# Miniprotein binders against b1l550: the designs that were tried, part 62

Target 1, 279 residues: b1l550
Amino acid sequence: MRLPEELLERARDIHSEAPSHRIKLDRVGSFGLKVPVEFKGFLLLAEADVWVSLPEGRRGVDLSRQVEAIYELSNPPKDPFSLCREAAISLLEKLNYADSSGVSIRFDAPLQDGESLKYYGVEISSIASDEIINKIRVEILGMTACPCTAELIRAYKSSEIAATHTQRSLGILEVSTKAEHPDPDKLASIIERAMSSPLRTYTKRPDEGGLVIRSLSNARLAEDVVREMIHLFLEEFGHLPEDTHILAAVRSMESVHMHDIYAERSFSLDEIRKEISSH

## First folded at step 22 (miniprotein)

Design hb18
Fold by ESMFold2, fold request of step 23:
Structure hb18 (fold): chain B 279 residues (1-279), chain A 89 residues (1-89)
Amino acid sequence: as target 1 above (279 residues)
Amino acid sequence: SEFTVEAEINGVRIRIEVTINGREIKITVTIEKDGRRIRFMYIIVDPEKLAKYLEEIERIIKLFGVDPEEVKRLIEEVRRMIEEILERL
């Protein structure tokens, strides 16, 4: 049943009224939208959140216009990063009472793994006001080999045994910048190269052996991985604005412990350069 | 090298500032409409992505309800000036 359109002329516009309590709100929006995106030739189903700020003098947000803004831009499906940036600006233009808007998009990104594919997690956002702030978080699993246990085993009876425990480790890079979103594949590559070895979708026995040997040759503490991620990030993305903020982290699911190990460092480009140049 | 292109299209003021240092292209866009201003930027280190981001800028400006042909001409002027500078390097 469709109601008569003439009722719009007679009904109160509830959203444009003043609220009983004049309190501004930071984020009012629609969360968990399903949006098609195109990434590297793949059609993916992403999850999106859209929101705007609400001034203290306005009772509600035109929620259908929020949803319209992102869906109109997503047809035909396009690059999720362009969609994110464009939708954030579109929201601010369409909902002129807001002083800020935001869009978040989440998806699993395909990555070549020899002749196969693997996937890593991506979440991006764009927050628009008088400027736009773009944020990307990449999460990818790799393998780490413990150097501490390797040394203890080497020292045992001056043995020729080379052994240690290995485990999956989750690497995290999160970048917040005024420039466009960094390439997620480059972020994922930085994380993987900082690990002892990448994880593979599958391996045959000789290739599996090589993978394990590489991990032993690159034994790394979680702390080592975070430091290497920072080093590699600066090499690749040192051109970003100096106030760009980065979080580098590793959560290691230590195979010989009942608990995980976590290491993390947050910094701005300006901050880390001063730190490195002082040594 | 640096240059600025300005336009006013259907009451919307647009300023595109470009700085080129070697292979790095910085583009800063400022759009003003009805007293509101928004500024955003790109730092392009891969020249193969230039066309993609200029097309995105064109789409963003069009969101403000302006004449699409004038926006297209503005973006083509910016692209031509960037390419001319890059040819000299």
Scores: ipSAE 0.767, ipTM 0.926, lowest interface PAE 1.1, mean pLDDT 90
Fold by ESMFold2, fold request of step 23:
Structure hb18 (fold): chain B 279 residues (1-279), chain A 89 residues (1-89)
Amino acid sequence: as target 1 above (279 residues)
Amino acid sequence: SEFTVEAEINGVRIRIEVTINGREIKITVTIEKDGRRIRFMYIIVDPEKLAKYLEEIERIIKLFGVDPEEVKRLIEEVRRMIEEILERL
């Protein structure tokens, strides 16, 4: 049932009133929206959050306008990074009483794995005010092999391929920058290359043997996985603004322990370059 | 290796600053409407993505309710100037 449009002339505009308590709000929005996106030829259903700031003099946000903004831009489905950046700006322009807006989009990114497919986690956001800050977080599983145990076993079985415990490890790269979002496939590649071996959706016997041998031959401490991620990140993304902030981390589900190991480092590009150049 | 294009379309001021250093193209866009300004940038190291980001910039400017033909001409001017600079390199 649609009510007569003429009533808009007489109805109070509750949202534009002043509130009884004049307190600004940082984030007022719609969370958990499902939006279609196109990524590398795949049509995906992503989860999105949208919000704006609310000044102390305005009682409410036009929530239908918020939701309308992102859905208008998602038809037809397009690249989630473009959608994220465009929607953040659209929110700020359409809801002119706000001094900032934000959009986040979460999806599983498909990644080719031989003749099969695997995936990794992506969350992006764009925060718009007088400038735009773009953030991307990529999470992908890989395999690590313990070098300390490998060395002990090598000493026991001299001149032969050493055995050691191997486990899944979750690698994390998070980048916050004033430039456009970094390519998530490149971030995922950096994480996988820092690990002892990538994970595969499936393998046949010879390939499985090769994967395990690669892992054992490339054993790495969690700490060195993080260091390698940073090194590779700087090679690929050293062009980003100097105030770009990065978090590199790994959570290793150690197969011989009841608990996980975690290592992380956060830094700006300016900070890490000075640190490296001092050695 | 550097230029700025400015336009005012339907009361919206647009400034596009481009810096080209080798294969790196930095594009900074400033849009001002009704006393509010928004500034964002792209740092393009893959030349195949230039067209994609210029199209995104065009779409963003159009969100401000301005004449789409004038926006298209502005973006085409920026593309031509980038291509001219890249040709000399």
Scores: ipSAE 0.781, ipTM 0.930, lowest interface PAE 1.1, mean pLDDT 90
Fold by ESMFold2, fold request of step 23:
Structure hb18 (fold): chain B 279 residues (1-279), chain A 89 residues (1-89)
Amino acid sequence: as target 1 above (279 residues)
Amino acid sequence: SEFTVEAEINGVRIRIEVTINGREIKITVTIEKDGRRIRFMYIIVDPEKLAKYLEEIERIIKLFGVDPEEVKRLIEEVRRMIEEILERL
């Protein structure tokens, strides 16, 4: 049943009224939207959240207009980073009572892996007010080899064994900046290069042997993986604004323990440069 | 090298500030409509991305309901000025 259109002239506009309790809200929105995006020639189904602030004098948000804002921009499908930044600004323009807006978009990014593909996690956001703040989080798996066990086995005097435990480790880089979102492939590359070796979709035995030998020769503590991520990040993205905030972390699923190892460091570019220059 | 382009299109004020330092192109865009302003920036270190981000800036300005042909001319003027500076370097 469809109600008569003329009722719109007679009905109260509930959303534009003042609320009983005049309390400002920071985020009112639609979460878990499905949006199509185009990334490196792939058509991907992404998950998006959209929101705006709500002033104390307005009872409700025009939710259909905020959903409209992102869907108008997502057809035809386009680059998720452009979509994110453009949608955040569109929300602020369409919902003029808001003093801020936000958009987040999540997807699994394909990455060339020899003749095959692998995937890593990407979450981006853009928050608009009188400025725009862009945030990207990248998560990718790699392999780490423990240097402590390797050294103990090497020190075993009659031992001809070259060995240590290896495991999958999840590397994380999260960047919040006033500039455009960093390239996710570059962030993923930084994480992989910081580890003992990358993970592959598949290898044949000669290549597998080489991969394992390389990981043993590049054994790293979780702490040193994080340090290397920071070093490589500064080389690639040192041009970003000084107040850019970064989180670098690794969660190592240690094969010889019942639990994971975790290391992290958060910093601004200004902060880390002062720290490094003091040494 | 640096330059600024300003325009007013259908009551929307647009300011595009460009700073070129070697390979790095910084573009800061300020859009003001009905007393509200928004400012955003790009720091382009890969020159192949210049055209992409200028097209994005054009699309963002059009979101404010202004004459699309005037926006196109504004962005082309900015592109031309950047290219002239880069040619001299």
Scores: ipSAE 0.777, ipTM 0.929, lowest interface PAE 1.0, mean pLDDT 90
Fold by ESMFold2, last read:
Structure hb18 (fold): chain B 279 residues (1-279), chain A 89 residues (1-89)
Amino acid sequence: as target 1 above (279 residues)
Amino acid sequence: SEFTVEAEINGVRIRIEVTINGREIKITVTIEKDGRRIRFMYIIVDPEKLAKYLEEIERIIKLFGVDPEEVKRLIEEVRRMIEEILERL
């Protein structure tokens, strides 16, 4: 059912009124929208949030216009990064009372894994005002092999057990920059290359053996993984603006413990370059 | 190498600044309409992405309700100038 359009002549425009309390709001929007996106030839259903700032003198946001803006841009489905950046700008243009806008898009990114697929987590955002800040967070699982236990076993000459503990580790890279979003596949690759080995959706026995041998040959502490992620990130993305902010982290589900190990470093490109150059 | 292209389309002022340093293409776009200015940038190190980002810039400018043919001509001018510089390198 559709109400008569003529009612618009008689009804107050509640949103455009001044509020009882003149307090600006930082984020007013619609959260948990489902939007179609195209990523590497896959059609995915992503989750999106959209918002704008609300000045102290305006009672409400035109929420239907916010939702309309992102859905108009999502038809036909397109690259989620382009959608994110374009929608953030579209919100500011269409809702001219706001001094800032934001869009977040979350999806699982498919990644070829031999004859099968695996995936990694992606969350992007774009915050627009007089400039645009683009943020991407990538999470992917890998395998780590403990070098401390490996060294102890090596030193124990009478041991008939040549081993160390291996475990899944979750690698995290989060980047906030004025440039376009970094390629998520490159971020995922950096994380996987920093690990002792990648994980597979499935393996046959010879391939499983090779994977484990790779991990043992490339034993890494969680701290080592974070440092390697930073090194590889700088090699790939050192061209980004100096005020680009990065978080690199690993959460390792240590197979010999009842708890996880966590390592993290956040930095700006300017900060880390000064730190490295001091050594 | 660097260049700037400026246009005014339907009351919207557009400035596209391009800097090319060897393999790196920096594109900075400034759009001004009704007293509000929005500035954003791309730092393209993969030349295969150039066409994609120029098309995105075209779509973004069109969001401001301007003549799409004039926007298309503006972007083609920018593309031509970039490609000419890259061809000489």
Scores: ipSAE 0.775, ipTM 0.928, lowest interface PAE 1.0, mean pLDDT 90
Fold by OpenDDE base, fold request of step 23:
Formats: C-alpha cells, structure tokens, sequence
Structure hb18 (fold): chain B 279 residues (1-279), chain A 89 residues (1-89)
C-alpha cells in the first residue's frame, strides 16, 4: 500500500531535524545487501554494505537513497571493483551532507581448475572522502608440508622423499591503497605459490600423487609461507604507492595438533623496503 | 612523460593528471563541485586495462551530473594523449 504523496507535505522530515545530541557519526548505512556482479564471465550475487558519515546537526541518513545508489550502478551487472569505487563516490555525491562514504563487497571468486572450479574469498571496500582508499582481502586455501617432521624422518630412515604431516592452510593477503584494487587472481596466485602446493577440486590418481610429492619436496613452515607471500607480493605489486598497507598471514590447520598455527606480518611498502635494504 | 588536462563542465572542475614511466601509467583524477574535492588514482601496468579504467573514469565523472558528451570528449582527449606518448616510447 503506497501512502498518498500529500502526506509527505504534512509529515516532518525526521532525518533533517536536529538531533537531541549534536554528535557526528562515522558510519550510517545498510548492511547485508545482495547485489549482482560480473566477474570473469560469471554472474555472481555478492554481499554489500553501504554507508556514509552523518554530521552533528542532522538526525538521520536517507538510507533509501544509499540503496538506490548501489543498485542503479549494479544494473547491468559489472565488475565488483568498479562497482565498489563508483558506488562509494556516488554515495558521497548524492548525500551532500556526508563528508565520507564507504562500500564493502564480499563474494567467492571462481578459479578454473581443469574441468572443475575452485574458489577464493574476496572482500573489497572503497572509502571516499577528499581521497579514495581501496582495500582488498583475498583468502585461499593451500597445502603445507612440515619440514621439521620430514627432517626427523629422514634422519631416522633414509629415503629420497621423507614422509611428513600435511595440512590445509589458509593464506590471507589484505591490501589498502590509494590506487585501484590489486588484481585478485594475482593475489590468490601469490598465496598458492607461497605454499607447499595448491589444492585441487579435481584430481586423477597420477595428479594427486604428483601434488603430494610436490608438497613433500617443497615443505614449508607457516613462517616460510608468510615470508614467501611478502616476497612474491613485492615482485608483483612493487609499483603501488609507498604508503600502501599490506597484511600477509597464514593459518595452518595442523594435522597433528588440535590447534592451528598462525603467522602474520603487517607493513607498508615503504617500511618493508627499508627493512630489506638494511640487511 | 607527464601531462595535465583540465576542464570545467556545468560548474564541475575536473583535473586529470597523467604520468607515464615506461609501462606504468599513473592517472590522478580530481573533481571539484560545490566546494568539495574528490581525488582518486589509478596505476596501470597492463596496457590492456587502460580502456577499462578510462571508461570507469568517464562513468565516475558523469555521477556529478555533467554533460555526458563533454565528458566523453574529455576522456577521448586523455586517451589520445596517452596513446601518442606510448607510440613514441
């Protein structure tokens, strides 16, 4: 049932009223929206959050206008990264009382694995103010083999390929930059290459055997994985602004323990370059 | 190589700064409207993505309610100038 438009003339604009307490809010918005996006030829339903700041003199945000802004840009479906940046700017323009805006989009990115699909997790955001800051988080599973156990077994029983425990490990790269969002497939590739081996959705027996042998021959600590991720990241994305912030992390679901092993490093490109150059 | 293109369309001031260093194209866009400024940047290392990001910049500028044909002309000018520089390298 649509109320008569005449009621709008009689009703107070609650959102534009002065609040009881003159306090600025950092974020006011709609969380848990679903928006269609196009990624590498796939049509995906992504989760989205949209928000703006609220000045001290305004009681509320026009939430309907926020929702309209992102859906207007989502039809037809487009690249989620472009959508994120465009929507953040659109929000700031459409809601002129806001000094900042933000958009977050989450989805599972498909990745071809022979005749099957694997995937990695993506969370992106764009925050608009006087400048735009773009953030991306990529998460992908790989496999690690423990070099310590391998060395113990090698010392006990001479073998060309020492047995060791293997486990799934979650690799994480988070990047915050004034440039556009880094390529998610490249980030996922860096994580996979930093581990003992990638995971595969589809394996034939010979391929499975090869995957395990590769893992055993490329045994890595969680610490090794993080350091390798950083190294590979610098090679691929060293062109990003020096104030770009990175989190590289791994969570290893150790198969011999009930707990996980975790390692991380947070850094700016400037900081890590200075560190490496000092050695 | 570097250049700057500036335009005022329907009271909106647009500045596009381009710096080309080898295979790297840095594009910085500044939009000023009603006393507000927004700045955003692209660093393009894959030439195949240039068209995509120029189209995005065009869409973003259009969000400010400016004449779409004038924006199109502006972006085409930027494209042409980039291509001319790339051809000389």
Amino acid sequence: as target 1 above (279 residues)
Amino acid sequence: SEFTVEAEINGVRIRIEVTINGREIKITVTIEKDGRRIRFMYIIVDPEKLAKYLEEIERIIKLFGVDPEEVKRLIEEVRRMIEEILERL
Scores: ipSAE 0.843, ipTM 0.946, lowest interface PAE 0.6, mean pLDDT 93

Design hb18
Fold by ESMFold2, last read:
Structure hb18 (fold): chain B 279 residues (1-279), chain A 89 residues (1-89)
Amino acid sequence: as target 1 above (279 residues)
Amino acid sequence: SEFTVEAEINGVRIRIEVTINGREIKITVTIEKDGRRIRFMYIIVDPEKLAKYLEEIERIIKLFGVDPEEVKRLIEEVRRMIEEILERL
């Protein structure tokens, strides 16, 4: 049922009133929206959150306008990065009482894997105020091979047999910057190249053998993977603003243990360059 | 190389600053309407992305309720100047 529009003339506008307690709020929004996006030829249903700040003198946010803003921009479906940045600015323009806005969008990104397909996780956000801060988090699985066990086995057998335990490891890169969101495929590639070997959707036996040999010839600790991710990130994205903040991390699901190993480093581009140039 | 393009369209002030250093194109956009200023930037190292981001900038400026033909001309001017500089390099 649609109620008559004439009732708007008689009803109080609750949202525009002053609140009983004049306390500003940092994030007021609609979370868990489903929005259509287009990513490299795929039409995906992404999960989105939208919010704005609320000043102390305003009782409520026009929540329907928040939802309207992102859905208007998502029709027709477009690139999720453009949607994220545009929606954050649109929210700030449409809800003129707010001094900041935010949008986050989450989806699984398809990735070519030979003649097949695999995927990785993407979460992006844009926070708008007098400037815009864009954040992207990429998560992708790879394979790691333990160098410690490999060395023990080499010493034990005096042979060139490269043997060790291998496991899936989750690599994470998270970037916060004033520039546009980094290309997620490049971030995923950096993570995979830092691993002992990529994972495949399927392999035939000769390809599977090659994958295992590659992983054993490139054995790495979780710590090694994080360091390599940072090295490769600087090569690809060293052009970003100096105050760009990065988190590089690995969670390794060790095949011979009951628990996982975790390694992490947070830094700004300025900080890490000074650290590296000092050695 | 660097240049700046400024416009005022329907009371909205727009400033687009472009810096080109080799293959790197930095675009900084400042939009001011009714005393509120918003500033955002792109650092383009892949020339295939230039057209996409210029189209995005056009869409963002139009969110402020200004004459879309004026915005289109502004963006075309910026693209033309970028292309001229890149052709000399």
Scores: ipSAE 0.754, ipTM 0.923, lowest interface PAE 1.1, mean pLDDT 90
Fold by OpenDDE base, look of step 22:
Structure hb18 (fold): chain B 279 residues (1-279), chain A 89 residues (1-89)
Amino acid sequence: as target 1 above (279 residues)
Amino acid sequence: SEFTVEAEINGVRIRIEVTINGREIKITVTIEKDGRRIRFMYIIVDPEKLAKYLEEIERIIKLFGVDPEEVKRLIEEVRRMIEEILERL
C-alpha cells in the first residue's frame, strides 16, 4: 500500500526539525545492506554499512538518500574498493549537513587454490571528512606447527623432521591509510607466507603429505607469525604513507590446549621503521 | 618530478597534485565546494593501475555536479602530463 503523495505536502519534515536535545551524533545510517560487487571476475553479494554524522540542530538523517547513494554507484556492479571510496564521498555531497561520512563493505574474497577455491575475509571502509581514510581488514586461515614440541621430539628420537602438533591459525592484517586500500590478495598472501603452511580446500594424498612436511619444516610460534607478517608487509607496502597504521595479529587454535593463543602488534609505518633501524 | 593542475568548474575548485618518484605515482586530489574541502590520495606503484584510478578520480569529481566534459578534459590533461614524465624516465 502506498500512501497518497498529497499527504507529503501536509506532513512535517521530521528529519529537518530541531531535536529535543541539541547533541551531535557521530554516525547515523543504514547497516546490513546487501550490495553487488565485482571482484576478480566474480559477482559477489557484499554486506554494506553507510553512515553520516548528524549536526546538533537536525533531528534525523535522510536515510533514503544514503541508500540511494550506494545503490546508484553499485549499478552496474564494480570493484568494492572503488565503490567504498566513491560512496563515502557521495554521501558527504548528497547530505551536505554532515561533516563526515563512512562506508563499510564486507565479503568473502575468492582465492584460487588449484582447481578449487578457497577464500579469505575482507572488510573495507572509507571514512570521509576533510580528508579520506581508507581501511582494510583481511583475515585468512593457515596452519602453524609448534616448534617447541618439535624440538622436544627431535631431542627424544633424533629425527631430521620432528613430529609436532599442528593447528589452524587465523591471521589478520588491518591497514588504515590515507592512500587507496592495499591489495587484498597481497595481504592474504603475506599472511599465508607468514604461517607454517597455507590451507587447501582439497588435497590429493601426495599434496597433503607435502603440505604437512612443509609445515613441520617451517614450525612457527604465533609470535613468529606476527613478526613475519610485519616483515613481509614492510617489503610489499613500504611505499604507503608514514602515518599508515597497521594491526598484525594471529589467533592460533591450539590443538593440544582448550584455549587459543593470540599475538598482535599495532604500529605506524614510521614507528616500526624507527624500531627496526635502532637494532 | 611534480606538477599541479587546478581548475574551477561550475564553482567547484579542483586541485590535482602529482608527484612521480621513479615508478611511484602519488596523486593528491582536493575538491572544494561551498566552503567544504575533501582531500584524497593515491599512491600508484603499478603503472597499469593508473588508468583505473584516473577513471575513479573522474567519477568522483562528477559526483559534485560539474560539467562532465570539462572533467574529462581535466583528467586527460593530467594523464598526458603523467605519461610525458614517465616516458622521460
Scores: ipSAE 0.840, ipTM 0.945, lowest interface PAE 0.6, mean pLDDT 93
Fold by OpenDDE base, last read:
Structure hb18 (fold): chain B 279 residues (1-279), chain A 89 residues (1-89)
Amino acid sequence: as target 1 above (279 residues)
Amino acid sequence: SEFTVEAEINGVRIRIEVTINGREIKITVTIEKDGRRIRFMYIIVDPEKLAKYLEEIERIIKLFGVDPEEVKRLIEEVRRMIEEILERL
């Protein structure tokens, strides 16, 4: 049922009224939208958040326009990174009272694993003002083997392959840049290569044994994983702007403890290059 | 190599700055409308992605309510100039 259009002539525009308190808001929007995206030939249903800033003199944001903006750009489904950037700009253009806009999109990215699929978590955002800043967070699980326990066992019992405890570890790369979003598959690959071994969706018996042996032969501390992620990131993404900010982190679900081991480094590309060159 | 293409379409000022260093293509787009300015950037290291990002830039410029045929011509000019530089490398 639609209300008669004549009522619109009699109704106050509540959104354009002066607020009771003249205070700017940083973000006003719709959170938890579901939008279709196309990624590597897959049609995915992603979660999206859309928002704009609200000036002190305006009571409310036209939320319907925000929702329309992202869905107009989502038909037909497109690459989530392009959608994110385009939608952020569209919001700022359509809502001319806003000085900033933002879009966030979350989805599980498919990754080929033999004849099966594994996945990694993706969260992207684009924040638009006078400039656009693009952010991507990639999370993927891998396996680590402890080198300390391996060394203790090797010292106790001579074996070609030292037994050690293994655990599932979550690797994280977060990148904020003025360039386009870095390639998510490359980021996921960096994280996996920094681990003792990648995880597999399925293993045949010989493959499972080989996976564990590879992990044991490539034992790494959480600290080693983070340093390796940074090293590999610089090799692959050294072309990004110098003011690009990176968080490299790992959370190891340490199998011999009730708690997790966590390591991180936050840095800009300029900062880390200066650090490495000083040694 | 570097070049800049500027256009004014329906009162919208568009600047596209391109810098090519070897195989790296840096594209900086500035759009000015009604006293507002938006700047965004691409750094393309895979030439196969150039077409994709040029198409995205075209779509973005169209969001500002400008003539779509004029935008198309602008992007084709930028494409041609990039390709001419890449052919000389």
Scores: ipSAE 0.842, ipTM 0.946, lowest interface PAE 0.6, mean pLDDT 93
Fold by OpenDDE base, fold request of step 23:
Structure hb18 (fold): chain B 279 residues (1-279), chain A 89 residues (1-89)
Amino acid sequence: as target 1 above (279 residues)
Amino acid sequence: SEFTVEAEINGVRIRIEVTINGREIKITVTIEKDGRRIRFMYIIVDPEKLAKYLEEIERIIKLFGVDPEEVKRLIEEVRRMIEEILERL
């Protein structure tokens, strides 16, 4: 049932009324939208959040306009990064009473693994005001081998390649920049290369043995992983603005403990360059 | 090398600033409409991505209700100027 459009002339516009309390709101929007996106030839259904600020003199936001804005830009499906930036700007233009807008998009990114697929997690956002800030968070699992246990076993058994405990570790890179979102595949690659070895969706017996041996020969602390991530990031993305903010982190699901080991470093590009140059 | 292209289309002021340093192309876009300003930036290190981001800029400018043919001409001018600089390097 659709009500007659003529009712709009008789009904109050509740959203445009003055609120009972004149207070600005930072974010008002729709969360948990599903939008189609195209990523590396895959059509994916991503989760999206859209919002704008609300001035003190306006009771409510035109939520329908927000939803329309992102879906208009989602047909045909496009790159989620372009969608994020375009939608954030579109929201400000369509909702002219807002001084800021934002879009967040979440999806699992497919990553080729031989004849199969693995994946990494992606969360992106674009915040628009007088300027636009783009944020990306990439999460991918890898494998680490403990160098401390390896050294103890080496000392005990006198082996060239010592046994050690191995575990899944989650690597995280979060980047906030005034430039476009950094390439997610490159970020995922940096994380994998910083670990003892990547994970594989499938293995044959010789491949599995080789993967474990590689991990043992490249044993790394959680701290080593984070430092390597930062090093590789600077090599690949050193061209980003100096005020670009980065979080590099790892959560190691240690196989000998019931708890995880966590390490992180937060920094701007200008800060970390000064730190490295001082050594 | 650097250049700036400016246009006013249907009361919307558009500024595109381009800086080229070797293989790096920095594009800064400023759009002004009804007293509001929006600025955004790209830093392109892969020339193959230039076309993609110019197309995105074109789409973004069109969100402001400007004549699509004039926007197309503006972006083509920017493209041409970038290509001319890249050919000289």
Scores: ipSAE 0.842, ipTM 0.946, lowest interface PAE 0.6, mean pLDDT 93
Fold by OpenDDE base, fold request of step 23:
Structure hb18 (fold): chain B 279 residues (1-279), chain A 89 residues (1-89)
Amino acid sequence: as target 1 above (279 residues)
Amino acid sequence: SEFTVEAEINGVRIRIEVTINGREIKITVTIEKDGRRIRFMYIIVDPEKLAKYLEEIERIIKLFGVDPEEVKRLIEEVRRMIEEILERL
């Protein structure tokens, strides 16, 4: 049932009224929207959050306009990164009372694995004011083999390939920059290359054996993984602005413990370059 | 190599600053409308992505209600200038 449109002429605009308390709000928006996006030829249903700031003199945000803004840009489906940046800017333009806006988009990114698919997690955001800051978080699972246990077993029973415990490890790269979002596939690749081996969606028996042997021959601590991620990141993305902020982390679901091993480093490009140059 | 293109379209001021260092293309866009300023940046290290980001810049500028043909001409000028520089490297 639709109410008569004539009622809009008689009704007060509640959103434009002065609030009872003149307080600015940092974020007002709609969270948990579902928006279609196109990523590497796949049509995906992503989760999105949209928001703007609210000035102290305005009671409410026109939430319908926020939702319309992102859906207008989502038809036809487009690159989620472009959508994120465009929508953040569109929100500021359409909601002229706001001094800042933000968009966040979350999805699982498909990654080719032979004739099958694996995936990694992506969360991106764009925050707009007088400038735009873009953030991306990539999470992908890999495999690690413990070098400490391998060394103990080698010392006990001499073998070319020492047995050790292996586990799934979640690698995380989070990047915040004034440039465009870094390439997610490159970030995922850095994480995988920093681990003992990648995961496979399917394996033939010989391939599975080879994957395990590779992991055993490339045993790495959680600490090694994080350091390798940072090293590889600097090689691939050293061109980003010096004030670009990075979080490199790994959560290893250690197979011999009930708990996880976690390691991280947070840094700016400027800080880490100074650290490396000092050695 | 660096250059700047500026335009005013329907009361919207647009500045596009381009810096090329080897194969790295840095594009900084500033849009000013009704006393507001928005600045955003691209750093392109893969020349194949240049077209994609120029198209995005075009779409973004159009969000401000400016004449689409004038925006198209502006972006085409920027594209041409970048390509001319890249051909000389």
Scores: ipSAE 0.841, ipTM 0.946, lowest interface PAE 0.6, mean pLDDT 93

